# VH-VL binders against Thrombospondin-4-B (thbs4b): the designs that were tried, part 33

Target 1, 176 residues: Thrombospondin-4-B (thbs4b), of Danio rerio (Zebrafish) (Brachydanio rerio) (q8jgw0r23to198)
Amino acid sequence: ESTVYNLLTSPDCLPDLLHGGLAEQGVTELYILTTFRIQPGTGNTIFSLYNPRDNSKYFEFSVFGKANKAILRYLRRDGRMSAVTFNKLNLADGEKHRLLFHLKGLEVGHPGGFPHSQGALPVPGVELHLDCRLVETLRDLPAVFNGLNNHQAVELKTMQGKAQEGLEELKLAYGD
Short names: E, the ipSAE of ESMFold2; O, the ipSAE of OpenDDE; V2, 0.75 times the mean of E and O plus 0.25 times the DockQ between their complexes.

## First folded at step 27 (VH-VL; framework fv_iscalimab)

Design n3 (from k5 with heavy chain F100Y; at its last look DockQ between E and O 0.67; V2 from the best seeds 0.67)
Fold by OpenDDE, look of step 27:
Structure n3 (fold): chain C 176 residues (1-176), chain A 121 residues (1-121), chain B 112 residues (1-112)
Amino acid sequence: as target 1 above (176 residues)
Amino acid sequence: QVQLVESGGGVVQPGRSLRLSCAASGFTFSEYAMHWVRQAPGKGLEWVAEIWYDGSKKYHADSVKGRFTISRDNSKITLYLQMNSLRTEDTAVYYCAREYEWVYDYYMDVWGQGTLVTVSS
Amino acid sequence: DIVMTQSPLSLTVTPGEPASISCRSSQSLEHDNGYNYLDWYLQKPGQSPQVLISLGSNRASGVPDRFSGSGSGTDFTLKISRVEAEDVGVYYCMQATHWPYTFGPGTKVDIR
């Protein structure tokens, strides 16, 4: 049974999910699927999870058109920001592109503090797939997906565009 | 220190060719798009050409298209402007400029001091 | 090509007084991404140009807050809230939405 959220139509689902909803559901793997088009010579932030109170970033994916690169910025567990650069992805070429973020090793909250997992926990990380091809593997997990504190607000910002540029799809999915 | 230094300017006759260079220092040259902008004596600024970070894209103003060619050698950290079939109206100070890029924001944030090209009979 | 115009072409301002420069494009500068690629540059006497504003309203790093940009589409404005002696020079708008990029004719700002 899989659960899919359309974040373009239901962005308000994110706070509940990230404030413990995922953990309560025992989610250990998460998928973020996005489809977008960017014209040559431009760039944009495809999507951004951020704190609206201070505009701090939790998880953000941006495309640089002229530099032909993308950057994933995310807040680490240690409270520092990390930035991963993806070079020569050709995401700003006027064509539609699909990205899949496969997040693995999400922590599941256990009321008793004891890991009840019978098996070895997967190594936390993020796999990035571009148009069905694996392009990068991060051996780190953005802190936001392991849960936010109650004092940490979260909102979704997505790119806007007209005609031949825009975000067409942004979905969050989990489950077997 | 981030710096751009133009060279190669001088006095030439119409119809001749000249090659300008722009030496970059203090930053990772290969990560930036670069521009040439010129200014005729006592006149305003005129955009001349743009080249992307790896040279994959080049754009030229209509006034110089077919005569001028922008290029770069990232290994030499140098921007070039090959100017052929020079005309008197090409007389100007030629500036090279670095383009800052952050996601959707682009602008020329670093400029050289310029090199003077004089085309006269 | 997109034609850029500026008004006025020259301006004399008393120090401490505000200044306003208009820039107009022959076509809309709004890109499909929703941004207007309109820059403002200042060229001080005997110096190279320097950026003041990008995207019509974004102040570049190190630029004093007395400078502000506004506008969209075909009409843009640069404002100086309190003109200082160091603000003397020629101000240019430049569109970068369409190739080729094009500059306005410039506005000369002097101090009275």
Scores: ipSAE 0.770, ipTM 0.899, lowest interface PAE 0.6, mean pLDDT 93
Fold by ESMFold2, look of step 27:
Structure n3 (fold): chain C 176 residues (1-176), chain A 121 residues (1-121), chain B 112 residues (1-112)
Amino acid sequence: as target 1 above (176 residues)
Amino acid sequence: QVQLVESGGGVVQPGRSLRLSCAASGFTFSEYAMHWVRQAPGKGLEWVAEIWYDGSKKYHADSVKGRFTISRDNSKITLYLQMNSLRTEDTAVYYCAREYEWVYDYYMDVWGQGTLVTVSS
Amino acid sequence: DIVMTQSPLSLTVTPGEPASISCRSSQSLEHDNGYNYLDWYLQKPGQSPQVLISLGSNRASGVPDRFSGSGSGTDFTLKISRVEAEDVGVYYCMQATHWPYTFGPGTKVDIR
């Protein structure tokens, strides 16, 4: 049993999922898959989960055009922003690339605190695969995937302009 | 403290060559594209050349193409402009500039003080 | 090459009054990624140029909020809401959508 959303055609499911829907379904692992092509010279943001009220970024992946860098920005549980820079990652080269985020350790029914017993803790994290190779492992889970409160609006933004033709795939999946 | 310092300017006769240097400090030079921009006396700014962070791409204005060559040595943290077959219209203050880049946003955020090149007989 | 024009080429402003500078390109500056690479630079007397605005409207770090940019495609405007003595200098627009990059001719701003 698996659930797959095509976020390029049906992004309207996303707010409900992020406002508690994942926790209600007992989701503990989540996959985000994107397939894209970016020409050299000028970068783009592949996708961004952001707050449209203040333009803050919950989870955003961007590719530089000249420096052959990529950056993942996300909001932490403590309310601060984190940025992970991937150096010498040649993604703006005009070729097709596939990026898979494997998000683990989503909290089920008990966000934030931990039980009074001291023995088992969640092991939250993100594994990033680029072109079928593990590139990065983060021991931190973006707060957006453990649920947003009602004051935290969320929307999806993707590549802009004619460049959006290079975004072939953006999917969110869970289950099985 | 981010700093760019040009050197190598001077007075030369038409047809001669000159090499400008731009010493960089206070930032990771090998992560930035670099530019040369010039300004003839009493005139506006003219973009001259760009080189990408690793030297893989170089672009030159049509007015200097074939005569000027931008280059860099990341191990010496220095940008260069080789100027051959100089003409009187190349007389200008030459600035080096660093390109800020953040994903899709880029612009020349740090400029040197400039070095004067005078081409006259 | 993309030809850039500016209007006016010279402007004298009473301190505290607004100023507006127009920049026009011979070709659209909209890049394939949807952004317009139109920068504004200020060169104060005796100084190197400094960036004010990128992407037509994005204020660079440390630039006072009295400076604002607008426009898209081929027509762009820089506004100074209240001109101060320190704003004297020459303002250049520059396109960076297409190589070779090209500057406008500059607009000299003076105070009366």
Scores: ipSAE 0.568, ipTM 0.820, lowest interface PAE 1.5, mean pLDDT 89
ESMFold2 (binder alone), look of step 27: mean pLDDT 94; pTM 0.956

Design n4 (from k5 with light chain A96S; at its last look DockQ between E and O 0.64; V2 from the best seeds 0.69)
Fold by ESMFold2, look of step 27:
Structure n4 (fold): chain C 176 residues (1-176), chain A 121 residues (1-121), chain B 112 residues (1-112)
Amino acid sequence: as target 1 above (176 residues)
Amino acid sequence: QVQLVESGGGVVQPGRSLRLSCAASGFTFSEYAMHWVRQAPGKGLEWVAEIWYDGSKKYHADSVKGRFTISRDNSKITLYLQMNSLRTEDTAVYYCAREFEWVYDYYMDVWGQGTLVTVSS
Amino acid sequence: DIVMTQSPLSLTVTPGEPASISCRSSQSLEHDNGYNYLDWYLQKPGQSPQVLISLGSNRASGVPDRFSGSGSGTDFTLKISRVEAEDVGVYYCMQSTHWPYTFGPGTKVDIR
């Protein structure tokens, strides 16, 4: 009753999910899990869901190499870009780190052929856990997870070069 | 306005010391790595030293290692270069520079006007 | 240590005409993260250096689109599509992939 995509080995299904596939399955929440190691000195983008035609960012998490910062950039539902800077996250320290994005309140996701038995959906938002500890709660849901129209291209980009050996895991999961 | 102003240059004999200062303004100094870069008269640019935003890491070119020390005082919003055992080949204009950092993109985006150090007998 | 070379070392350009400057490194500038840390700086007469291009091809903020950078590995090029009087000065490439950071010798650009 759970579905897991390994985005490092099978990224080709991702555009279909974002162009309506999540809505077709009635998904109301999903998880993005990543495990990585970055050496100090030079940062990297852990993953980016982006438009390859203009390089705009739908949902992107990046780690700075020197300033002990991370940044989450995403396209809001109102069409504007948002950025959240984490000044307390020292992730480029050569150690293994795990991030969990718990995305809630997807408006297009309801149980398929069965009526919703409760009268309310969860409020839209994102919880970010670092190494099993909640470090941020956003009351905003990146628009990409409510569906892209057919004129919005999307691709997944991950850590580049030999540094990609430090990206051990990138998964998208949903289900009961 | 983002600004860097160097001071402390002058004429000095070989073997002596100087301390250069770089006063910063218009930005949060403690969030940036900083550099010293020098330019000998009639010559090109030479990287001298780097210090990370919190002072945790310092790097020096081999030509100055053991003689020069980069440092910073974030409470005084000032970058320093302590220059000991000066040699005639250290004669140059010394620039301080701020390092822009955006994830994996790094470059020196703000430079001071430079201060001249002349080492001669 | 990474030796950087530039060619030509000097050039004179008729206003409005293109210019091209080559930069070569003694070793590949591709970092383990896949990016080439090759910057271009301009030092105008009587001024301190200013950045034009980072990562081989990224224009810094406020840099006109007549400046473009290209290349990877050991060979890089800065192009100015139409040289203007304000573009006079010395152009330096710099690598920061390998310690210590090193500059090229500079290319002096003059207007005819």
Scores: ipSAE 0.625, ipTM 0.827, lowest interface PAE 1.1, mean pLDDT 88
Fold by OpenDDE, look of step 27:
Structure n4 (fold): chain C 176 residues (1-176), chain A 121 residues (1-121), chain B 112 residues (1-112)
Amino acid sequence: as target 1 above (176 residues)
Amino acid sequence: QVQLVESGGGVVQPGRSLRLSCAASGFTFSEYAMHWVRQAPGKGLEWVAEIWYDGSKKYHADSVKGRFTISRDNSKITLYLQMNSLRTEDTAVYYCAREFEWVYDYYMDVWGQGTLVTVSS
Amino acid sequence: DIVMTQSPLSLTVTPGEPASISCRSSQSLEHDNGYNYLDWYLQKPGQSPQVLISLGSNRASGVPDRFSGSGSGTDFTLKISRVEAEDVGVYYCMQSTHWPYTFGPGTKVDIR
């Protein structure tokens, strides 16, 4: 069975999920689906997971209209920020676009500290799909999805827009 | 050091053509949209044209549309303005400007010193 | 085309006193993304223009905090909390919400 959260209507679910909820549920793979429209000549941050206490970023996807690129910024496990640039994606062309983030290799908390996984653990990473096409593979996983410490607050910021520009869909899903 | 240097200005008669160049240095030219802005003597600023990073989009002011053409050669790190059918009202200092872009924020953050174009009989 | 206007067209200020410049557009500058693409530029005597404010209220890098921008829709304001001698020049607003981009006529600021 699969679990789907609509983050546009239920963003308050994120703190529980990211403060151990995913790990407790044994989630090793996660999907983030987003649908949006950006007019030519503009850009926007589609969504951002951030710490509201200091405005530090955990996971953020932004589109640059004139430069015709997108940037994924995320906090790494080593505490540094990483930025991945996607060029020539044509995301700011006035059309609707669907992005799928497939996060793999999430760490599952084991109370006994013993890996109970019978098989080889998948290599942690993120696959980005644009309109059903794989466009990029990252061999790294944003730290936020492996769990936040109790002192780390998290909130979701989403793109706002009117008429022909806006965020139409933002969902988080996991399960078999 | 980030720098823009305009050239190609001069004195020309009405109806003639002139090509301006803007040499960029100190930054990755191909990643930035570029603009031409002009200023008639003793007058205000007037936006002339814009070109996106790869030349895929071009926009021109109505006052120059059909006569002026903005272009760029990223391999030469140079912005151009082809000016045809020049008029006396085209007399101005012509500035090239780089457009800073960050997500939803756009503005002209670097300007050249300008090159003077004088159209007179 | 969007017509930009400024008020006043000239202003003489005593050093240390505040200054305020109004910019108005013939149409709303609010983009569908919710932002107002209104910039303020300063051209000092004998120099090229330089950016002060973007998006109506975002101070550009290196710009002193005595400069501030406000407004939305069709009405915008640039404020200088304490005018200094180095602030002398012509101030222009520019809209970039709609092509073609258009400048205001400029406001000349002098020191008394």
Scores: ipSAE 0.779, ipTM 0.900, lowest interface PAE 0.6, mean pLDDT 93
ESMFold2 (binder alone), look of step 27: mean pLDDT 94; pTM 0.954

Design n5 (from g4 with light chain D39Y; at its last look DockQ between E and O 0.64; V2 from the best seeds 0.00; counts 0 for: pae E 2.1 > 2)
Fold by ESMFold2, look of step 27:
Structure n5 (fold): chain C 176 residues (1-176), chain A 121 residues (1-121), chain B 112 residues (1-112)
Amino acid sequence: as target 1 above (176 residues)
Amino acid sequence: QVQLVESGGGVVQPGRSLRLSCAASGFTFSDYAMHWVRQAPGKGLEWVAEIWYDGSKKYHADSVKGRFTISRDNSKITLYLQMNSLRTEDTAVYYCAREFEWVYDYYMDVWGQGTLVTVSS
Amino acid sequence: DIVMTQSPLSLTVTPGEPASISCRSSQSLEHDNGYNYLYWYLQKPGQSPQVLISLGSNRASGVPDRFSGSGSGTDFTLKISRVEAEDVGVYYCMQATHWPYTFGPGTKVDIR
């Protein structure tokens, strides 16, 4: 059975999931789906998982308003930040766009956590689909999805101001 | 090294035309919106015009609308300001400026040294 | 056009003392996306302008932490906690929320 959270109406469930809740449930794959509309001329951050104490970004997707660009920023397991820039994407065009993050290979626990040879995890990584088209494959899984320790604060931030009316969906899903 | 260099200024009589050029280097010109800003002698800054990275949008201040035209040639890595029907109140140092863009934040982060246009009888 | 005003229009300070410059707009500068597009630029003598503060309060790269910006809506302030000799020049606020972009008249800062 699948589990789906609407992060626009129930964002307060997210800290528990990221502070070990996904691992406790044995989650190995995760989907984040967002549907948005941004007017030309001024960009916005569609969503950001961030540390409110120092504003560092765990996992953030942003769209430029003038340039045909988008950027994904995330914290790696080694503590360094990575950024992926998507050139020639015109997402701030006033039209509806759908973005799907497929996160794979979430660690269930310590190494060797799979039972006998009947089970396997996919290679850790992220696939990004935009309007039903695969646009990026990362062979790196953002650290936030394998669990934060209790000293790492986390909050969800989405589009701000009146522009937030253009964020139609932000969902987190997992399960069979 | 990121640089902007204006040229084409000079002394001209009212009613005449000039074309200013701004040569860019050290960055991908076609990724940036560009501006012209002027400063009359002894006065403050006045925004004149903006052009988007691909030239699709052009905006001009009311004080120059219909007389000045901003343009760009991305293949020549050059910004232009065509100034027609010049008036004495157009006398100023003209700066070109690159617009930094980071998602929702915009500002003019690199400015040229300016070129002086003097319109007098 | 949005009218920007600044106060004071000129200011003489003793080095090491604080300075404060006010900027007011004729309309709210809050954009639909929730940000106030208010900027502070410094023009040092004989130089081109340089950006100090974006979005009302964000220090641009390389700007010392003695500069801070605050405010929202129609009222904004630039503060210099300890004025240094290199801070001499004219400070302009500028709005970019509304077309056309407009500058304030400038505040000339000089040192005794």
Scores: ipSAE 0.457, ipTM 0.777, lowest interface PAE 2.1, mean pLDDT 88
Fold by OpenDDE, look of step 27:
Structure n5 (fold): chain C 176 residues (1-176), chain A 121 residues (1-121), chain B 112 residues (1-112)
Amino acid sequence: as target 1 above (176 residues)
Amino acid sequence: QVQLVESGGGVVQPGRSLRLSCAASGFTFSDYAMHWVRQAPGKGLEWVAEIWYDGSKKYHADSVKGRFTISRDNSKITLYLQMNSLRTEDTAVYYCAREFEWVYDYYMDVWGQGTLVTVSS
Amino acid sequence: DIVMTQSPLSLTVTPGEPASISCRSSQSLEHDNGYNYLYWYLQKPGQSPQVLISLGSNRASGVPDRFSGSGSGTDFTLKISRVEAEDVGVYYCMQATHWPYTFGPGTKVDIR
């Protein structure tokens, strides 16, 4: 049984998921799938999870066309921002590209504070796949996916585009 | 300190060739797209050419296409403009400029002082 | 090529008074990504150009807030809320939506 959210049509589902919904459902792994097209010579932020109150970023993926790179920015558990640069990905070439973020090792909130984890907990991290190829592995997990506090608002901003440029797919999935 | 210094300008006759150089310092040159922009005496600015960070893409103004070629040597931290078949209308101060880029936003944020090219018979 | 025009071509302003410069393009500068790649540059006397505005309305780093840009499509405006002596120079708009990039003819701003 898998659950899939279309974040382009139902972005309003994110607050509930990130304010404990995922944890309540026992989600330990999460998938974010995105399909987009960017024309040469430009870049764009594909998607961004952010706090609308102060515009601080939680999780953001951006493409740089001229520099031919992408940057993943995310808020760490320690409250600091991290940025991972992916060079020579060729994401701004006018072609459709599909990215998969595989997030592992999400913390499941247990009443009573003891993780009833039967077995070795997976090492928290993010795997980035580009067009079915593993591009990068991060041994870190963005804090936003481990849950936000009630005072931390969250919204989704997505790439806008016309004609030959745009975001075609953005899905969040979890389950078996 | 971030700096661009143009060189190679001078007086040449029509039909001749000249090569301009732009020496960069104070930043990671290979991370930036670069431009040439020229200004005829007492006239406005004219975009001449652009080259991407690794030289993979080059663009030229129609007024210089086929005659001018932008290039770069990242190992030497230098931008070049090869100018062939020079014309009197090519007389101008030539500026090199660095392009700042952040996602979808970019602009020429650093300029050299320029080098004068005079094409005269 | 995209043809850029500016109006006026020259402007004399009393210090402290506002100034406005118009820039027009022969075609829309709105890219498919939704942004207008219109830039404003200032060239002060005897100096190299410097950027003021990017994407039509974004002030570049270090640019005073008295400068503002607006517009979309084919019509753009640069405004100076209170002109200062240091604002003297030639202002250029430039489009970078379409290759080749093209500059406007420039607007000379002087102080009375």
Scores: ipSAE 0.760, ipTM 0.893, lowest interface PAE 0.6, mean pLDDT 93
ESMFold2 (binder alone), look of step 27: mean pLDDT 93; pTM 0.940

Design n6 (from k5 with heavy chain D105T; at its last read DockQ between E and O 0.66; V2 from the best seeds 0.74)
Fold by ESMFold2, fold request of step 28:
Structure n6 (fold): chain C 176 residues (1-176), chain A 121 residues (1-121), chain B 112 residues (1-112)
Amino acid sequence: as target 1 above (176 residues)
Amino acid sequence: QVQLVESGGGVVQPGRSLRLSCAASGFTFSEYAMHWVRQAPGKGLEWVAEIWYDGSKKYHADSVKGRFTISRDNSKITLYLQMNSLRTEDTAVYYCAREFEWVYTYYMDVWGQGTLVTVSS
Amino acid sequence: DIVMTQSPLSLTVTPGEPASISCRSSQSLEHDNGYNYLDWYLQKPGQSPQVLISLGSNRASGVPDRFSGSGSGTDFTLKISRVEAEDVGVYYCMQATHWPYTFGPGTKVDIR
């Protein structure tokens, strides 16, 4: 009873899901899976959920090309931006890498579709696995996964240029 | 305050060697790629070499390949250029430069004052 | 190696008037990630170079908005909407898409 969206072929599912569709389905956990390859020398943004009206970022993962760094940027529930820097994480090495974001504790809606926390939900957070190893745990859930309001447009942007051939997978899954 | 200071320039005869130094301060040197760029008197800029933050990759212009070697000592916070088999056409002011990097953006954001190397009889 | 050219090589501008500098590369500067690594540097008289523009069009921190860059592939332009006395110097384009990196020959900008 699993649901899987291939975001490389059908990104148009995202507005409905993020504007309350996940909460309406009772989704409390979801997974974002990506498989990619980046050559050394220049960096790229693997994927970004962003507002196309002002180019602000809701949830974005980027890789440096020379430095041993990656960065996750996201909008917090309190409206402030957070950035998590992964030092000594050289993903631009020309090899295939797999990232799994396991998002937990998503709020389900009340009647009428407004999500908020109810003490019965799992503790909100994000686990990040790289190549099957846990590399980060956040005790904070990006706001985009608890529902966008009417004024928050959303689109998906992925790796640009010829390098986009190195983005093999980007999927959103839930339902266990 | 980010600062780069070159030293080691001077007058040398063709065929001899010279080592330039670039002392860095005001930033975490070991996190940045570094460059050498030169400018012959009255001429334009010429890129000479790049070294990555950990010294693992080095790139040189064809005009100096095999004769010049870029290196760094992160514990001494210093960039070097070893110049062997010097020629009169190597006469130039030599600048060191720091490379800014953020994801896919990179460029030389901080430059030193330069040190003059004169190769002549 | 990628050959970079600039035109004009010298330019005298009345203060307050615009200036435009062209830069052309012998190969496309679009890297695998879709970005063009074309930078503009200014060397003021007696000073070290300083960056003005990166990625063809992005102004570096502290650079006045009268400077703008445009172009892609092989053709790039730097524009100064209103030249001031402090803008005097030599302007270089440089490609950083392919090693070895290469500069254009420079454009000397003077005022009357």
Scores: ipSAE 0.713, ipTM 0.858, lowest interface PAE 0.8, mean pLDDT 89
Fold by OpenDDE, fold request of step 28:
Structure n6 (fold): chain C 176 residues (1-176), chain A 121 residues (1-121), chain B 112 residues (1-112)
Amino acid sequence: as target 1 above (176 residues)
Amino acid sequence: QVQLVESGGGVVQPGRSLRLSCAASGFTFSEYAMHWVRQAPGKGLEWVAEIWYDGSKKYHADSVKGRFTISRDNSKITLYLQMNSLRTEDTAVYYCAREFEWVYTYYMDVWGQGTLVTVSS
Amino acid sequence: DIVMTQSPLSLTVTPGEPASISCRSSQSLEHDNGYNYLDWYLQKPGQSPQVLISLGSNRASGVPDRFSGSGSGTDFTLKISRVEAEDVGVYYCMQATHWPYTFGPGTKVDIR
């Protein structure tokens, strides 16, 4: 069985999940699905996991309209920020696009506890699927998905838009 | 270090053609949208044209549409403005400008010194 | 085309005093993404234009905090909290929500 959270309607579920909830449930793979429309000539931040106390970013996906690129910014486990650029994805063309982030290799266990290895786990990373096509693979897992410390606050910011531009779907799912 | 240098301006008669160039340096030219903006003597600024980073999109002001064409050669790190059927009202200093882009933020952050085009009989 | 207007067209300010310039558009500048693409540029005497404000209220990099922008829709304002001698020049608003982009007529700011 799978668990699905609608983050547009229930963003308040995120803190518990990221503060050990996922680990407690033994989640090793996570899916983030988003559907959005961006008009030509503009860009937007589709979603952003961030610390509201200092506005530091944990995991953020942004689309650049004129430059025709997207950037994934995320906090690494070593405490540094990483930025991955995806060129020529054609995400700002006035059409609906669905992105799937497949996060693999999540550590099981509490942030302050010892990691538990469950056999031959896949290499931690992120696969990005655009409209059912694998477009990129990152050999790194954003730190936020391995659990936040209790002193690390987290909130979700989503893109705003009206009429022909907006975020229609943002879901987090795991299990099967 | 980041710099734009316009060239190609001069005095021409009405109906003639002129090609302006804008040489870029100090940044990755191919990653930026570029603009032409002109200013008639003693007058305000007028937006002329825009071209996206790869030339895939071009926009022109109605006042120059059909006569002027913006283009770029990223291999030469140069922006161009082909001006045909020039009119006296096209007399102006022509600026090239780089457009800063970050997600949903856009503005012209780097300007050249401009090149003067004078159209007179 | 979107018609931009500014008021006043000229302003003389005593150094240290505040200044305010209004910019109005003939049509709303709010894009579908919710942002207003209204820029403010300053052209100092004998120089090329330089950006001050983008998105109606965001200061560009390196712009002093005495400059501020506000407004939305069709009505925008640029404010200088304490005018300095180096602030002399012509201020232009520009809309970039709709093609073609259009500038206001400019506001000349001088010092007493």
Scores: ipSAE 0.869, ipTM 0.930, lowest interface PAE 0.5, mean pLDDT 94
ESMFold2, look of step 27: ipSAE 0.621; ipTM 0.833
ESMFold2 (binder alone), look of step 27: mean pLDDT 94; pTM 0.951
OpenDDE, look of step 27: ipSAE 0.784; ipTM 0.899
ESMFold2, fold request of step 28: ipSAE 0.645, 0.660; ipTM 0.841, 0.841
ESMFold2 (binder alone), fold request of step 28: mean pLDDT 94, 94, 93; pTM 0.944, 0.945, 0.942
OpenDDE, fold request of step 28: ipSAE 0.845, 0.853; ipTM 0.920, 0.922
ESMFold2, last read: ipSAE 0.630, 0.662, 0.641; ipTM 0.832, 0.841, 0.835
ESMFold2 (binder alone), last read: mean pLDDT 94, 94, 94; pTM 0.946, 0.945, 0.945
OpenDDE, last read: ipSAE 0.855, 0.861, 0.858; ipTM 0.922, 0.924, 0.924

